# VHH binders against Peroxide stress-activated histidine kinase mak1 (mak1), part 15

Target 1, 123 residues: Peroxide stress-activated histidine kinase mak1 (mak1), of Schizosaccharomyces pombe (q9p7q7r1507to1629)
Amino acid sequence: SVLLAEDNIINIKVISRYLERIGVKFKVTMDGLQCVEEWKREKPNFYSLILMDLQMPVMDGYQACNEIRKYELENDYPKVPIVALSANALPHVVLSCKDSGFDSYLAKPITLQHLSLIISGIL
Below, E stands for the ipSAE of ESMFold2; O stands for the ipSAE of ESMFold2 at other seeds; V2 stands for 0.75 times the mean of E and O plus 0.25 times the DockQ between their complexes.

## First folded at step 11 (VHH; framework vhh_7z1x_3)

Design r1 (from y4 with K98R; at its last look DockQ between E and O 0.93; V2 from the best seeds 0.00; counts 0 for: pae E 7.4 > 2)
Fold by ESMFold2 at other seeds, look of step 11:
Formats: structure tokens, sequence, C-alpha cells
Structure r1 (fold): chain B 123 residues (1-123), chain A 122 residues (1-122)
């Protein structure tokens, strides 16, 4: 199951349609706090992948990723794959994602082809 | 192979006009609704306008209604966006996007162009 954290209604629609076409189950959350709490609510390994927008209200993607990684270390959980959804792939964004614990990134606009490749490599 | 290529972007002054084109290939253009979408620096996607496969139906986001006009020429496989009264807030990368069907829905896209940069600055 895939967990999507995205606050933009157009991005949610686009990515959700892609996930449906790929044939994976998913849940949408609209900020980083919802994402962290939803991930914590389920058992480890319930979500096989988190797609996390970097810019969200309440708690941004960097903060949410840090919280998940911290929680995993404190509880001896396996690392869930977390892929950043970024407005661009500039070097400082890539470095910030690595520093925050993201496994990879997808630059917006997200395409079906790129999402399919990421998912096939993880799931 | 579906291809969408946007052209016509550039630098314009506030209050100016610009016309974007999107040339389509690799599919039967008239069978698909088309959309214009933009992404400003550091922001998410914003749907601007959609047009049905026949060109008989159009819609606009409130932010551009009255300033932007979507059109298509199915004989030339080309989608257009006429942009008038441009302001700095219109600065973004503009994409054309193909709908899954001949009727448009914001966010229901399957193919994108590479985007063309529009910069509105004094």
Amino acid sequence: as target 1 above (123 residues)
Amino acid sequence: QVQLVETGGGLVQPGGSLRLSCTASGFTFSEYAMNWVRQAPGKGLEWLSGISGSGGSTEYADSVKGRFTISRDNAKNTLYLQMNSLQPDDTAVYFCARDWSDTYEPGDFDYWGQGTQVTVSS
C-alpha cells in the first residue's frame, strides 16, 4: 500500500489517477503531520512506499521525513522507502532530501512513466 | 509516441501579451481534450484552462478568466493559449497536458509537454 502526502488538489488528482492505473492501493494525506500520524497508526511494513511532497502546511515534507526516520530508529522499525515530490531537482533540494532521510525524489510535474519506474523498483 | 511541445514563452512586461502554442504528434489530436497548466517557482500545479476534443467546450480557472483564451486548431494539431494583461504573478512554467479522453477534467492528464517559461517582470 502507498501513502501519498500532498496538499495541492490538482497534484492529488493527477497522482491518484496514476496510482490507480499502476494498480496499487493507496491512501492520501494532506500535510506532513497527517502523513506521520497515519504511518504510525498502521503496523510496520503496512505502507511499502511514502510519496511525500516537500512543501505542505502544518508540517512540511522535510520535517515529516525526519520524524518518521527518528521514530523508526527509536522503535527499531525497518526503513520505509520515502520518495520526495519536489518542484525541481536543483542540487540544494537533492542534498536537503538526502539529509532529511529521503530515499529518492521525483520532480514535478510527476508523470505516469516516472512514477511507474519508481514503484516498479520498490514494490 | 505521444509528444507535446510548447513554444512561445519568454519575457514580457506587466500588462503585456503572449501567445503560447502546443504542437501535438503521435496521436489523433481531436480525440482528446487538452489543458493548460502552470507551475510557479516553489508552488504546485495550477490548472488554467481546458478545451474539449472538438473545441466546442472551454473552461477557465477564475484566476485567468477574461485574460486568457484557450483555443485549438485540429487540422494543425495545435493547442493555443492567448494570454493578455500579464502580471508578475503569472510568472511560471506553462505546460500543455492531454486529458485521458475527449472531455476535460482538471487533474485528469496522461501526457505533458516539456513546458515553456513565461516571465513577467519590469
Scores: ipSAE 0.036, ipTM 0.487, lowest interface PAE 6.9, mean pLDDT 86
Fold by ESMFold2, look of step 11:
Structure r1 (fold): chain B 123 residues (1-123), chain A 122 residues (1-122)
Amino acid sequence: as target 1 above (123 residues)
Amino acid sequence: QVQLVETGGGLVQPGGSLRLSCTASGFTFSEYAMNWVRQAPGKGLEWLSGISGSGGSTEYADSVKGRFTISRDNAKNTLYLQMNSLQPDDTAVYFCARDWSDTYEPGDFDYWGQGTQVTVSS
């Protein structure tokens, strides 16, 4: 199952339709705090991928990623793949994602082709 | 191969006008609703306008209503956005997006162009 953290209604609709077409189960959360709490609520390997928007209210994607990575380290959990959703791929954004513990990033607008590649593990 | 190519972006002063074009290929253009969407630096996607496959129905976001006009020429496989009274807040990358069907719904897009930059500054 895929966990999507995204606060923009248009992005949620776009990505949800892509995930449906790919044929994967998913859940949507609308801020970083909801994402962290939902991930913690399930078994460690229940979510096989987190798609995390960087800019969200309450807790942003950088903070949420840090919290997940800290929790994994403290509990000796396997590292869940976390992919950042970014408005752009500028170098400062890429560096900040790496420093926060993201495994990869996708520039918006997200395409079906790029999302499919991530799901298949090819990116 | 489905392709959407936007043109017509550029630098314009406040109050100016631009006309964006989106040339479509690789599909039957008239069978699909088309949309214009923009993304300002560091912000999420904003749907601007949609037009049905036939061109008989249009819709606009409140933020652009009265200033922007969507149209299409199905004989030329081209979607247009006429943008008038541009303001600095209109600075963004503008994308054309194909809907999954001949009717449009914001957020229900399957193919995108690569975008064209519009910059409104003095």
Scores: ipSAE 0.023, ipTM 0.480, lowest interface PAE 7.4, mean pLDDT 85
ESMFold2 (binder alone), look of step 11: mean pLDDT 85; pTM 0.862

Design r2 (from y4 with D108H; at its last look DockQ between E and O 0.01; V2 from the best seeds 0.00; counts 0 for: pae O 13.1 > 2, placed apart)
Fold by ESMFold2, look of step 11:
Parts: sequence; structure tokens; C-alpha cells
Structure r2 (fold): chain B 123 residues (1-123), chain A 122 residues (1-122)
Amino acid sequence: as target 1 above (123 residues)
Amino acid sequence: QVQLVETGGGLVQPGGSLRLSCTASGFTFSEYAMNWVRQAPGKGLEWLSGISGSGGSTEYADSVKGRFTISRDNAKNTLYLQMNSLQPDDTAVYFCAKDWSDTYEPGHFDYWGQGTQVTVSS
């Protein structure tokens, strides 16, 4: 199952349709806190991938990623793949994602081809 | 294909009431939980309320509890939101959203409508 954290309805619709076309099961959460809590709610390895928008209300994607990585370390959990969804691919954004514990990133606008490649390489 | 169409939005004065409807097609409506979500100007999406497939269980966000009532008519494939005691902070585009199943937690949607505008002002 894939966990999507995104607060923009247009992006949710686009990404959800792509995930449906790829044929993976997924759930959508609407901020970083919801994402962290949903991931914690399930058993380890239930979600095989998290797609995490960087800018969200309540808790942003950087904070949410940090929380997940901290929780994994504290509980000796396996590391879940987390892919950042970014408005752009500026070098400082890419470096910040790597420093925050993200495994990869996708620059918006997201295409089916790019999403498929990331999912195939991780799953 | 799944379609969700919201209606019933409009301009209302503070303290007023409004009833939103969402007509559904392209799936067995009674087998899935349904939700209302809104997006205020300059803000992210806010989940408001959910209702089980049968209509026997409902949940509400703290921001609307006691003022909004979700309901559904499975014979008409229609979801409703009764909105009372509306305030300017309730101004937003309101969306209905289909859940994955009849029992999933709030915030787990797979299909969305195009939304209906609700404006609360003097």
C-alpha cells in the first residue's frame, strides 16, 4: 500500500488517478500529522512507500519525515521509503530533502511516467 | 466512472443555515463511507465529517461538531450536509469525497467532487 500526504485537492486528484492507473493500493492523508499518525497506526511494512508533499498545514513534509525517521530509530522499525513531492527541483530543496531523511523526490507537475519509475524502483 | 456532484452552496448571513447535497454515480453508493471536506481561501483541505456506508455511524471534526449534521439517502445515491450557525470562518469550497470502504478512518478518500462555494458574510 502507498500512503499519500497532500493538502491540495488538485494534486490529490492527479496523483490518485496515476496511482489507480499503476494499480497500487493507496490512502490519502491531508497534512503531515495525519500522515505520521496513519503510518504509526498500521503494522510495520504495511505501507511500502510514502509520497510526502513538502508544504502542508499543521506539520510540513520535512517535519513529518523527521518524525517517522525518529520513530523508526526509537522502535527499531524498518526504514520506509519516503519520496518528497516538491514544487521544484532547486538544489537547496533537494539537499534539504536528503538531510531530512527522504529517499528520493518528484518535482511537480508529477507525470505518470515519473511516478511509475519511482514506484517500480522502490517496490 | 465515479462521479460526485455537489450542489446547494451560496451566500448566507452569519448565524444562518445551508444544506449541501452530493449526488453520486458509477459505484454502489451504500457500500462506501462518504465524507465532506472543505478548503477555505488560502488554506489547505480540512476534513469535516464522515458517514458509514449504511449511515449508522458518523464522525465530525471538532471545528463543526454540534453545528453540522451529515446524512445520506442510499435510495437516491445522495449525501447531505446540514450546516447551522454558520460564521464567516465557514466560508470555503465544500467537497464530497468517497472513502475506500464502508469503515475506513477519516482522511482516506479515493474520489472527489468539483466542489460548491459557501460564502458567509454580512
Scores: ipSAE 0.005, ipTM 0.260, lowest interface PAE 12.7, mean pLDDT 82
Fold by ESMFold2 at other seeds, look of step 11:
Structure r2 (fold): chain B 123 residues (1-123), chain A 122 residues (1-122)
Amino acid sequence: as target 1 above (123 residues)
Amino acid sequence: QVQLVETGGGLVQPGGSLRLSCTASGFTFSEYAMNWVRQAPGKGLEWLSGISGSGGSTEYADSVKGRFTISRDNAKNTLYLQMNSLQPDDTAVYFCAKDWSDTYEPGHFDYWGQGTQVTVSS
């Protein structure tokens, strides 16, 4: 199962369509807090991948990733793969994602080709 | 702007060989691991091989070990895949992919090329 955290309705529609074409099960949350709460609600390893937008209301993607990593450390959980969804590929954004505990990132606009590659490498 | 351009695809007979190239621009090539992946008709994506930024470490999927060789020329910003003993099941679109670090790990890809078609048939 894939957990998508994205607040933009247009991006949700596009990414959901791509996930359907790839043939994976997924759930959508619309901010970082919802994402963290949904991930905690399920048993460890229920979600095999988190796709997380960096800019979201309430709790942004950097904060959400940090919360998940802290929770994993505190509870001796395995590290879930978390992929950042970024508006750009500037070097400082890539470094900030690494510092926050993301495993990789995808630059927007996201293509089916790129999403398929990341999912095949994780799932 | 990161760009990856694959070349060298084409039609080849079973048992033949083909060399793919991937020319990179828009980043410091030697600082990042690089990968080859493929997608066969009607199939999912398959990771094939990775190479560290320096070129000192390589990895291969079991399906291509002993037949394919990854290499890079950091002076020319070019990644290569030498493919030998090709069979019809190797027919696919082949992509080069940039890792965001100097060490390959699944899920670290940040950019891919448009891909090049390889067709193996008699």
Scores: ipSAE 0.000, ipTM 0.191, lowest interface PAE 13.1, mean pLDDT 81
ESMFold2 (binder alone), look of step 11: mean pLDDT 84; pTM 0.842

Design r3 (from y4 with Y104W; at its last look DockQ between E and O 0.84; V2 from the best seeds 0.00; counts 0 for: pae E 7.4 > 2)
Fold by ESMFold2 at other seeds, look of step 11:
Structure r3 (fold): chain B 123 residues (1-123), chain A 122 residues (1-122)
Amino acid sequence: as target 1 above (123 residues)
Amino acid sequence: QVQLVETGGGLVQPGGSLRLSCTASGFTFSEYAMNWVRQAPGKGLEWLSGISGSGGSTEYADSVKGRFTISRDNAKNTLYLQMNSLQPDDTAVYFCAKDWSDTWEPGDFDYWGQGTQVTVSS
């Protein structure tokens, strides 16, 4: 299962349709706090990938990623793949994602081809 | 190979007009609905307008209704967006997007271009 954290309704629909086309099951959360709590609620490895928007209300993607990585370390949990959804692919954004514990990134707007590629490399 | 190429962006003053074009290849253009979508700096994607495969049905987001006009020329495989009365809040990257079918739904896109920049400032 894929966990999508995204607050923009159009992005949610676009990415959800792509995930359906790829044939993966997924759940949507609309902020970083919901994402962290949903991930914690399930057993380890229930979600095999998190797609995490960087800009979200309540808790942003950087904060959410940090919380997940902290929780994994404190509980000796396996590291879930987390892919950042970014407004751009500028080098400083890429470095900030890596430093925050993200495994990879996708620049918006997300395409079916790019999402398929990242998923085939992770799942 | 589906390809969508947007052109016609640029710098305009408030109250000005621009016409965007999107040339399509790699699919039967007239069989699919087309859409315009934009992304302003620091904001999420916003659907603006859709047009059916035949061109007979159009719809607009409230934010642009009355100012923007979508059209298509199926003989030229080209989608258009006429943008009038532009304001600074219209500053964004504008994308054309191919729908999955001949009727449109906001966010139900399978392909889109890399976009064209529109900047509205004094």
Scores: ipSAE 0.037, ipTM 0.500, lowest interface PAE 7.0, mean pLDDT 85
Fold by ESMFold2, look of step 11:
Structure r3 (fold): chain B 123 residues (1-123), chain A 122 residues (1-122)
Amino acid sequence: as target 1 above (123 residues)
Amino acid sequence: QVQLVETGGGLVQPGGSLRLSCTASGFTFSEYAMNWVRQAPGKGLEWLSGISGSGGSTEYADSVKGRFTISRDNAKNTLYLQMNSLQPDDTAVYFCAKDWSDTWEPGDFDYWGQGTQVTVSS
């Protein structure tokens, strides 16, 4: 299953439609805290990929990624693939994603083709 | 190969007007609803307007209702957005988006154009 963390209703609809067309199961959370709590609720490896928006209310994507990576280290869990959803690819954004523990990123607007490639490389 | 190409963006003063065009190819244009969406700097996508395949049904987001007009010319495979009374908050990249069916639905798109930049600044 794929875990999507995104707070914008239109983005949720767009990405959800893409995931449906790709044929993968997914769940949506609307902020970073919900994402971290949902990931913890399930057993390890239940989610094979997290798509994480960088800008979210309550807990942003950088914070959420860091919390997940810390929890994995503390509990000796395997590292879940986390892909950042980014408004741009400026060097500072890319560096911040790397420092927070993201595995890669997708620049918005996200296309079906790019999302399919990411998912096929993981699954 | 489905292609959507937006044109007509540019720099406009507050209160001004622009007309955006979206030329479509690679599908039977009149069989599909079309939409305009935008993405302001640092923001997510915002749906603006939709129009049915025939052009007989339209809808607008509250943020643009009364100022923007969607239309289509099925003989020319072209979608339009007439934007009046533009304000700085309308600054964004504007995309046309093809719906999956002949009735529109915000967020239910299968193909996008490359976008055209609209900047509203004095």
Scores: ipSAE 0.024, ipTM 0.470, lowest interface PAE 7.4, mean pLDDT 85
ESMFold2 (binder alone), look of step 11: mean pLDDT 84; pTM 0.850

Design r4 (from y4 with T103E; at its last look DockQ between E and O 0.75; V2 from the best seeds 0.00; counts 0 for: pae E 6.7 > 2)
Fold by ESMFold2, look of step 11:
Structure r4 (fold): chain B 123 residues (1-123), chain A 122 residues (1-122)
Amino acid sequence: as target 1 above (123 residues)
Amino acid sequence: QVQLVETGGGLVQPGGSLRLSCTASGFTFSEYAMNWVRQAPGKGLEWLSGISGSGGSTEYADSVKGRFTISRDNAKNTLYLQMNSLQPDDTAVYFCAKDWSDEYEPGDFDYWGQGTQVTVSS
């Protein structure tokens, strides 16, 4: 199952339709805090992938990723794949994602082709 | 292979106008609805307008109603956005997006262009 953290209604619709077309089960959360809480609520391997927008209200994607990685270390959990959804692929954004614990990134606007490739490599 | 190419972006003064074009290839253009979407610096995607495959139906987001006009020329495989009364907060990258069907729905897109930059400043 895929966990999507995204606060923008258009992005949610776009990505949800892509996931439906790919045939993957997923759940949507609308900020970083909801994403972290939902991920903690389930068993460690329930979600096989997190798609995480970098800019969200309440808790941004960098903070949410840090929280998940910290929780994994504290509880000796396996590392869940987390893919950042970013406004661009500039070098400083890529470095910040790596430093925060993201496994990869997708530049917006997200395409079905790119999302399919990421999912096929993980799931 | 589907390709969408936006052109017509640039720098304009507040109150100015621009016309964006999107040239489509790799599919039967007239069979699909088309959309304009933008992304402002530090913000998420915003759907602006949609037009049916035939061009007979259009819709606009409240933020652009009365200022922007969507149109298409199916003989030229080209989508247009006429933007009037531009203000600094219209500064964004503008994308054209192909719908899955001949009727548009915000967020129901299968292909995007690479975008064209519009900057509104004095």
Scores: ipSAE 0.148, ipTM 0.560, lowest interface PAE 5.3, mean pLDDT 86
Fold by ESMFold2 at other seeds, look of step 12:
Structure r4 (fold): chain B 123 residues (1-123), chain A 122 residues (1-122)
Amino acid sequence: as target 1 above (123 residues)
Amino acid sequence: QVQLVETGGGLVQPGGSLRLSCTASGFTFSEYAMNWVRQAPGKGLEWLSGISGSGGSTEYADSVKGRFTISRDNAKNTLYLQMNSLQPDDTAVYFCAKDWSDEYEPGDFDYWGQGTQVTVSS
């Protein structure tokens, strides 16, 4: 139900344990391209939420979000909730996320409380 | 509420030493393993070291083994990281992280501090 795009092994473990604790199904992809391809592979609305790291190899989170939003528009698909995972919440990062089509953001290191709140508000 | 506060960061010359402290509150400190993690500019999170709740076992990442020493004082609710032979590549924000249990596992953290900046330059 949740698609995680993250290339850092430690952050993958942290977020995976949080998702397990919350009790949601999830899949991990390790760059933006894999994330976009995995999201396209499944039926619309199969993933209820995408957690997308901004900094990833091959395709970064901004690019991946743009690709998903373009694909949704071109195919008249419903808009999937996408939450950015960011190293910080500086104003320029927040604006870049908004301009790229992200619905919200979480600053690293991510806490169980904040992730749980985001998920409960979306799912 | 659980709170972790890192202190002791700053600017240091290559080859220098620095000791970080992490003061814990809002939980029974001795019941949980603690970890040090860092994030260098433009890099992802890197686990550095862990220590069991009792302090009886420790572990280090290869990148810091022999240079960094983790310790804790359960009477003072304080975690420490002694950093020796610092290099420019050690420049990062350093976080302490609380484990879910009394034995550490990289990535098995529930609470984090705000971080303290360590800069190793010229």
Scores: ipSAE 0.133, ipTM 0.552, lowest interface PAE 5.7, mean pLDDT 86
ESMFold2 (binder alone), look of step 11: mean pLDDT 85; pTM 0.852
ESMFold2 at other seeds, look of step 11: ipSAE 0.014; ipTM 0.476
ESMFold2, look of step 12: ipSAE 0.052; ipTM 0.486
ESMFold2 (binder alone), look of step 12: mean pLDDT 84; pTM 0.849

Design r5 (from y4 with N35H; at its last look DockQ between E and O 0.02; V2 from the best seeds 0.00; counts 0 for: pae O 16.3 > 2, placed apart)
Fold by ESMFold2 at other seeds, look of step 11:
Structure r5 (fold): chain B 123 residues (1-123), chain A 122 residues (1-122)
Amino acid sequence: as target 1 above (123 residues)
Amino acid sequence: QVQLVETGGGLVQPGGSLRLSCTASGFTFSEYAMHWVRQAPGKGLEWLSGISGSGGSTEYADSVKGRFTISRDNAKNTLYLQMNSLQPDDTAVYFCAKDWSDTYEPGDFDYWGQGTQVTVSS
């Protein structure tokens, strides 16, 4: 299963359509706090991938990633793959994602090609 | 701004060979891993190969291991894919992709080229 954290309705629709065409099961959350709470609610390894937008209300993607990594450390959980969704690929954004604990990074606009590649590479 | 431009695609007969090139600009080429990816008509994307920034480490998908060779020339900011023993199933649009780091494993890209068509047919 894939956990998507995205607050923009248009992006949710686009990414959900892509995930359906790829054939993976997924759940949508609309801010970083919902994402962290949903991930905590399930057993470890239930979600094999988190797609996390960097800019969200309530709790942004950087904060949410930090919270997940902290919880994993405190509970000796395995690291879940977390992929950042960002508006650009400037070097300082890439560095900030790495420092926050993200495993990889996708620049918007996200295409079916790029998303399929990320998903197929996580096994 | 990052730019990746693929060239070298075309029509080739089964069993033939083709060499793709990808010219990079807008970043320090040698600091980043690079990858090749393809998309066949009506199919999803398939990662093919990755190479470290120095060129010292490579990785291949099982589907192309032994037939395709990734390489790079950091002096020319150019990535290459040598494709041998091509078959009709290799028909696809081929893309080069920039990794966001020096990790040459699949699935971690931040920029893509426009793609170049490779067609393997009699």
Scores: ipSAE 0.000, ipTM 0.106, lowest interface PAE 16.3, mean pLDDT 81
Fold by ESMFold2, look of step 11:
Formats: C-alpha cells, sequence, structure tokens
Structure r5 (fold): chain B 123 residues (1-123), chain A 122 residues (1-122)
C-alpha cells in the first residue's frame, strides 16, 4: 500500500488517478504530521512506499522524513522507501533530500510513466 | 508517444495579452478534454481552465474568469489559451494537460506538456 502526503488538491487528484491506473492501494494525508502519524498507526511494512511532498503546512516533507527515520532507528524498523515530490530537480534540492533520508525524488509535474517506473523499481 | 508541446510564452507588459498554444500528438485529440494549469514561483499547481473534447463546454477558475479564454482547434490538434489583462501575479510556467476522458473537471489529467514560461513585468 502507498502512503501519499500532499496538500495541493490538484496534485492529490492527479497522483491518485495515476496510482489507480497503476493498480496500487493507497491512502492520502494532507501534511507531514498526518503522514508520520498514519505511518506509525500501521504495522511495519504495511506501507511499501511513501510519496511525500516537500512543501506542506504544519510539518514539511523534510521534517516528516526525519521523524520517520528517527522512529525507524529507535525501534529497529526496516527503512521504508520515501520518495520526495519536488517542484524542481536543482542539485541543492536533490542533495537536501538525500541528507534528510529520502530514497529518491519525482519532479513536478509528475507523469504516469515516471511514477510507474519508481513504483516498479521499489515495489 | 503522447506528446503535448506548449508554445507562445514570453515576457509581456502588465495589462498586455498573450496567446498560448499546445500541439497534441499520439492520441485522438477530439476524444479528450484538455486543460490549462500553471505553477507560479514558489507555489503549487493551479488549475485554470478545461474544455470538452468537442469544444462545446468550458470551465474556468475564478482567478482567470473574464480574462482568459480556452479554445481548441480539433483539425489542427491544438489547444489555445488567450490571456488578456495580464498582471505580475500571472507570472508562471503554464502547462497543457490531457484529460483521461471527455470530462473536463479539474484534476483529472494523465499527460502533461513540458510547460512554457510566461513573465509579466515592466
Amino acid sequence: as target 1 above (123 residues)
Amino acid sequence: QVQLVETGGGLVQPGGSLRLSCTASGFTFSEYAMHWVRQAPGKGLEWLSGISGSGGSTEYADSVKGRFTISRDNAKNTLYLQMNSLQPDDTAVYFCAKDWSDTYEPGDFDYWGQGTQVTVSS
């Protein structure tokens, strides 16, 4: 199952349609805090992938990723794949994602082809 | 195989007009609704307008009603956005998007163009 963290309603609809066409189960959360709480609520490995927008209210994607990675280390959990959804692929943004614990990124606007490739490579 | 190519962006003065074009290939253009979406610097995506496959039905976001006009020429496989009364807040990358159906509601897209930059400045 895929966990999507995204606050923009247009992006939510677009990504949700792509996930439906790919044929994966998913849940949507609208900020980083909701994402972390939902991920913690389920057993380890229930979510096989987190798609996480970098810019969100309450808790941004960098903070949420850090919280998940800390929780995994503290509880000796397996590392869940976390893919950043970014407005651009500039080198400093990519490096910041890697430093925060993200496994990969998708530059917006997200295409079905790119999302399918990421999902098939992880799942 | 599906390709959408936006053209017509550029620098324009406040109050000016600009017409964007989106040339489509790799699908039967007239069977699908089409949309315009933009992304301003540091902001999320904003849906602007949608048009049915036939061109008979259109919808606009409140932010652009009365200033922007969506249209299509199915013989040329081309989608248009006429933008009038442009202001600095209209500065963005503008994207053409293909609907997966003939339903022109916002947020129901499956393919995107690369985008064209529109800058409104003196």
Scores: ipSAE 0.005, ipTM 0.384, lowest interface PAE 10.0, mean pLDDT 84
ESMFold2 (binder alone), look of step 11: mean pLDDT 83; pTM 0.839

Design r6 (from y4 with G50A; at its last look DockQ between E and O 0.04; V2 from the best seeds 0.00; counts 0 for: pae O 15.5 > 2, placed apart)
Fold by ESMFold2 at other seeds, look of step 11:
Structure r6 (fold): chain B 123 residues (1-123), chain A 122 residues (1-122)
Amino acid sequence: as target 1 above (123 residues)
Amino acid sequence: QVQLVETGGGLVQPGGSLRLSCTASGFTFSEYAMNWVRQAPGKGLEWLSAISGSGGSTEYADSVKGRFTISRDNAKNTLYLQMNSLQPDDTAVYFCAKDWSDTYEPGDFDYWGQGTQVTVSS
């Protein structure tokens, strides 16, 4: 199952259509805090991939990623693949994603082709 | 089927110039913005430049501004990158990339060529 953290309703609709077409189950959360709480609520490995927007209300994607990585270390959990959803792929954004513990990134708007490639390489 | 083929790479001395070309097929070239991106050995991807579908608007990364010039010939379905004042840290594989629209969204593209190697050394 895929966990999507995205606060923009249009992006949620587009990404949800892509996930449905790929044939994966998913759940949507609308900020970083909801994402961390939902991920913690399920057993390890229940979510095989997190798609996480970098800029969200309450808790941003960088903070949420750091919280998940910290929780994994503290509880000896396996590292869940986390892919950043970014408004751009400028070099400083890419570096910040890697430093925060993201495994990869996708620039918005997300395409079915790119999302399919990421999912086939992870799931 | 979208195809992008880069040519014009090679070995050049520091301070030299090269002109890269990218021939496009499988889409209406003039309707889409185009980008140049590079990857140096052992480094991540670096976006360099973009040009609108008409060629009327361009953007450059600070690292290449003033040295590189992006252009396009819509009649020939070809994108160009004129690279001047090349230095050893410009050594990389250079890719052209298709954008989603006739205006660019920095870093938002999904089709690349195989790239062309540029090596700057004495």
Scores: ipSAE 0.000, ipTM 0.121, lowest interface PAE 15.5, mean pLDDT 81
Fold by ESMFold2, look of step 11:
Structure r6 (fold): chain B 123 residues (1-123), chain A 122 residues (1-122)
Amino acid sequence: as target 1 above (123 residues)
Amino acid sequence: QVQLVETGGGLVQPGGSLRLSCTASGFTFSEYAMNWVRQAPGKGLEWLSAISGSGGSTEYADSVKGRFTISRDNAKNTLYLQMNSLQPDDTAVYFCAKDWSDTYEPGDFDYWGQGTQVTVSS
């Protein structure tokens, strides 16, 4: 299953349609805190990928990624693949994603082709 | 393959006007609804307008109603967005998007262009 963290209703609909077309199961959360709590609620390998928007209310994507990585280290959990959904791919954004523990990124707007490649690379 | 290419972006003063174009190829243009969507820096996607495959029906988001006009020329496979009374908060990358069908719903599109930057500043 894929866990999507995205607060924008239009982005949610677009990405959800892509995930349905690709044929994967997913769950949507609408902020970073919800994402972290939902990921913690399930067993360690239940979600095979987290798609996480960087800019969200309550807890942003950088904070959420940090919390997940910290929790994995503290509990000796396997590292879940986390892909950032970014408004741009400027070098400072890419570095910030790396420092927070993201595995990769997708620049918005997300396309079916790019999303499919990321998901295929995980399988 | 499906291609959508946006052009016509640029720098414009507040209160100014700009016309965006989107040239489509790789599908039967007249059979599909088309959309304009934008993304401001640090913001999510905002749906702006849609037009039916024939061009007979249009819809607009409240934020642009009365200022923006969507149109299409099916003979030229081109979608247009006429933008008037532009303000700084219209600054964004503007995308055209192909719908799955000849009718539209926000968020029901399958292909996007590369986008064109519109900057409203002086």
Scores: ipSAE 0.000, ipTM 0.257, lowest interface PAE 12.5, mean pLDDT 82
ESMFold2 (binder alone), look of step 11: mean pLDDT 84; pTM 0.840

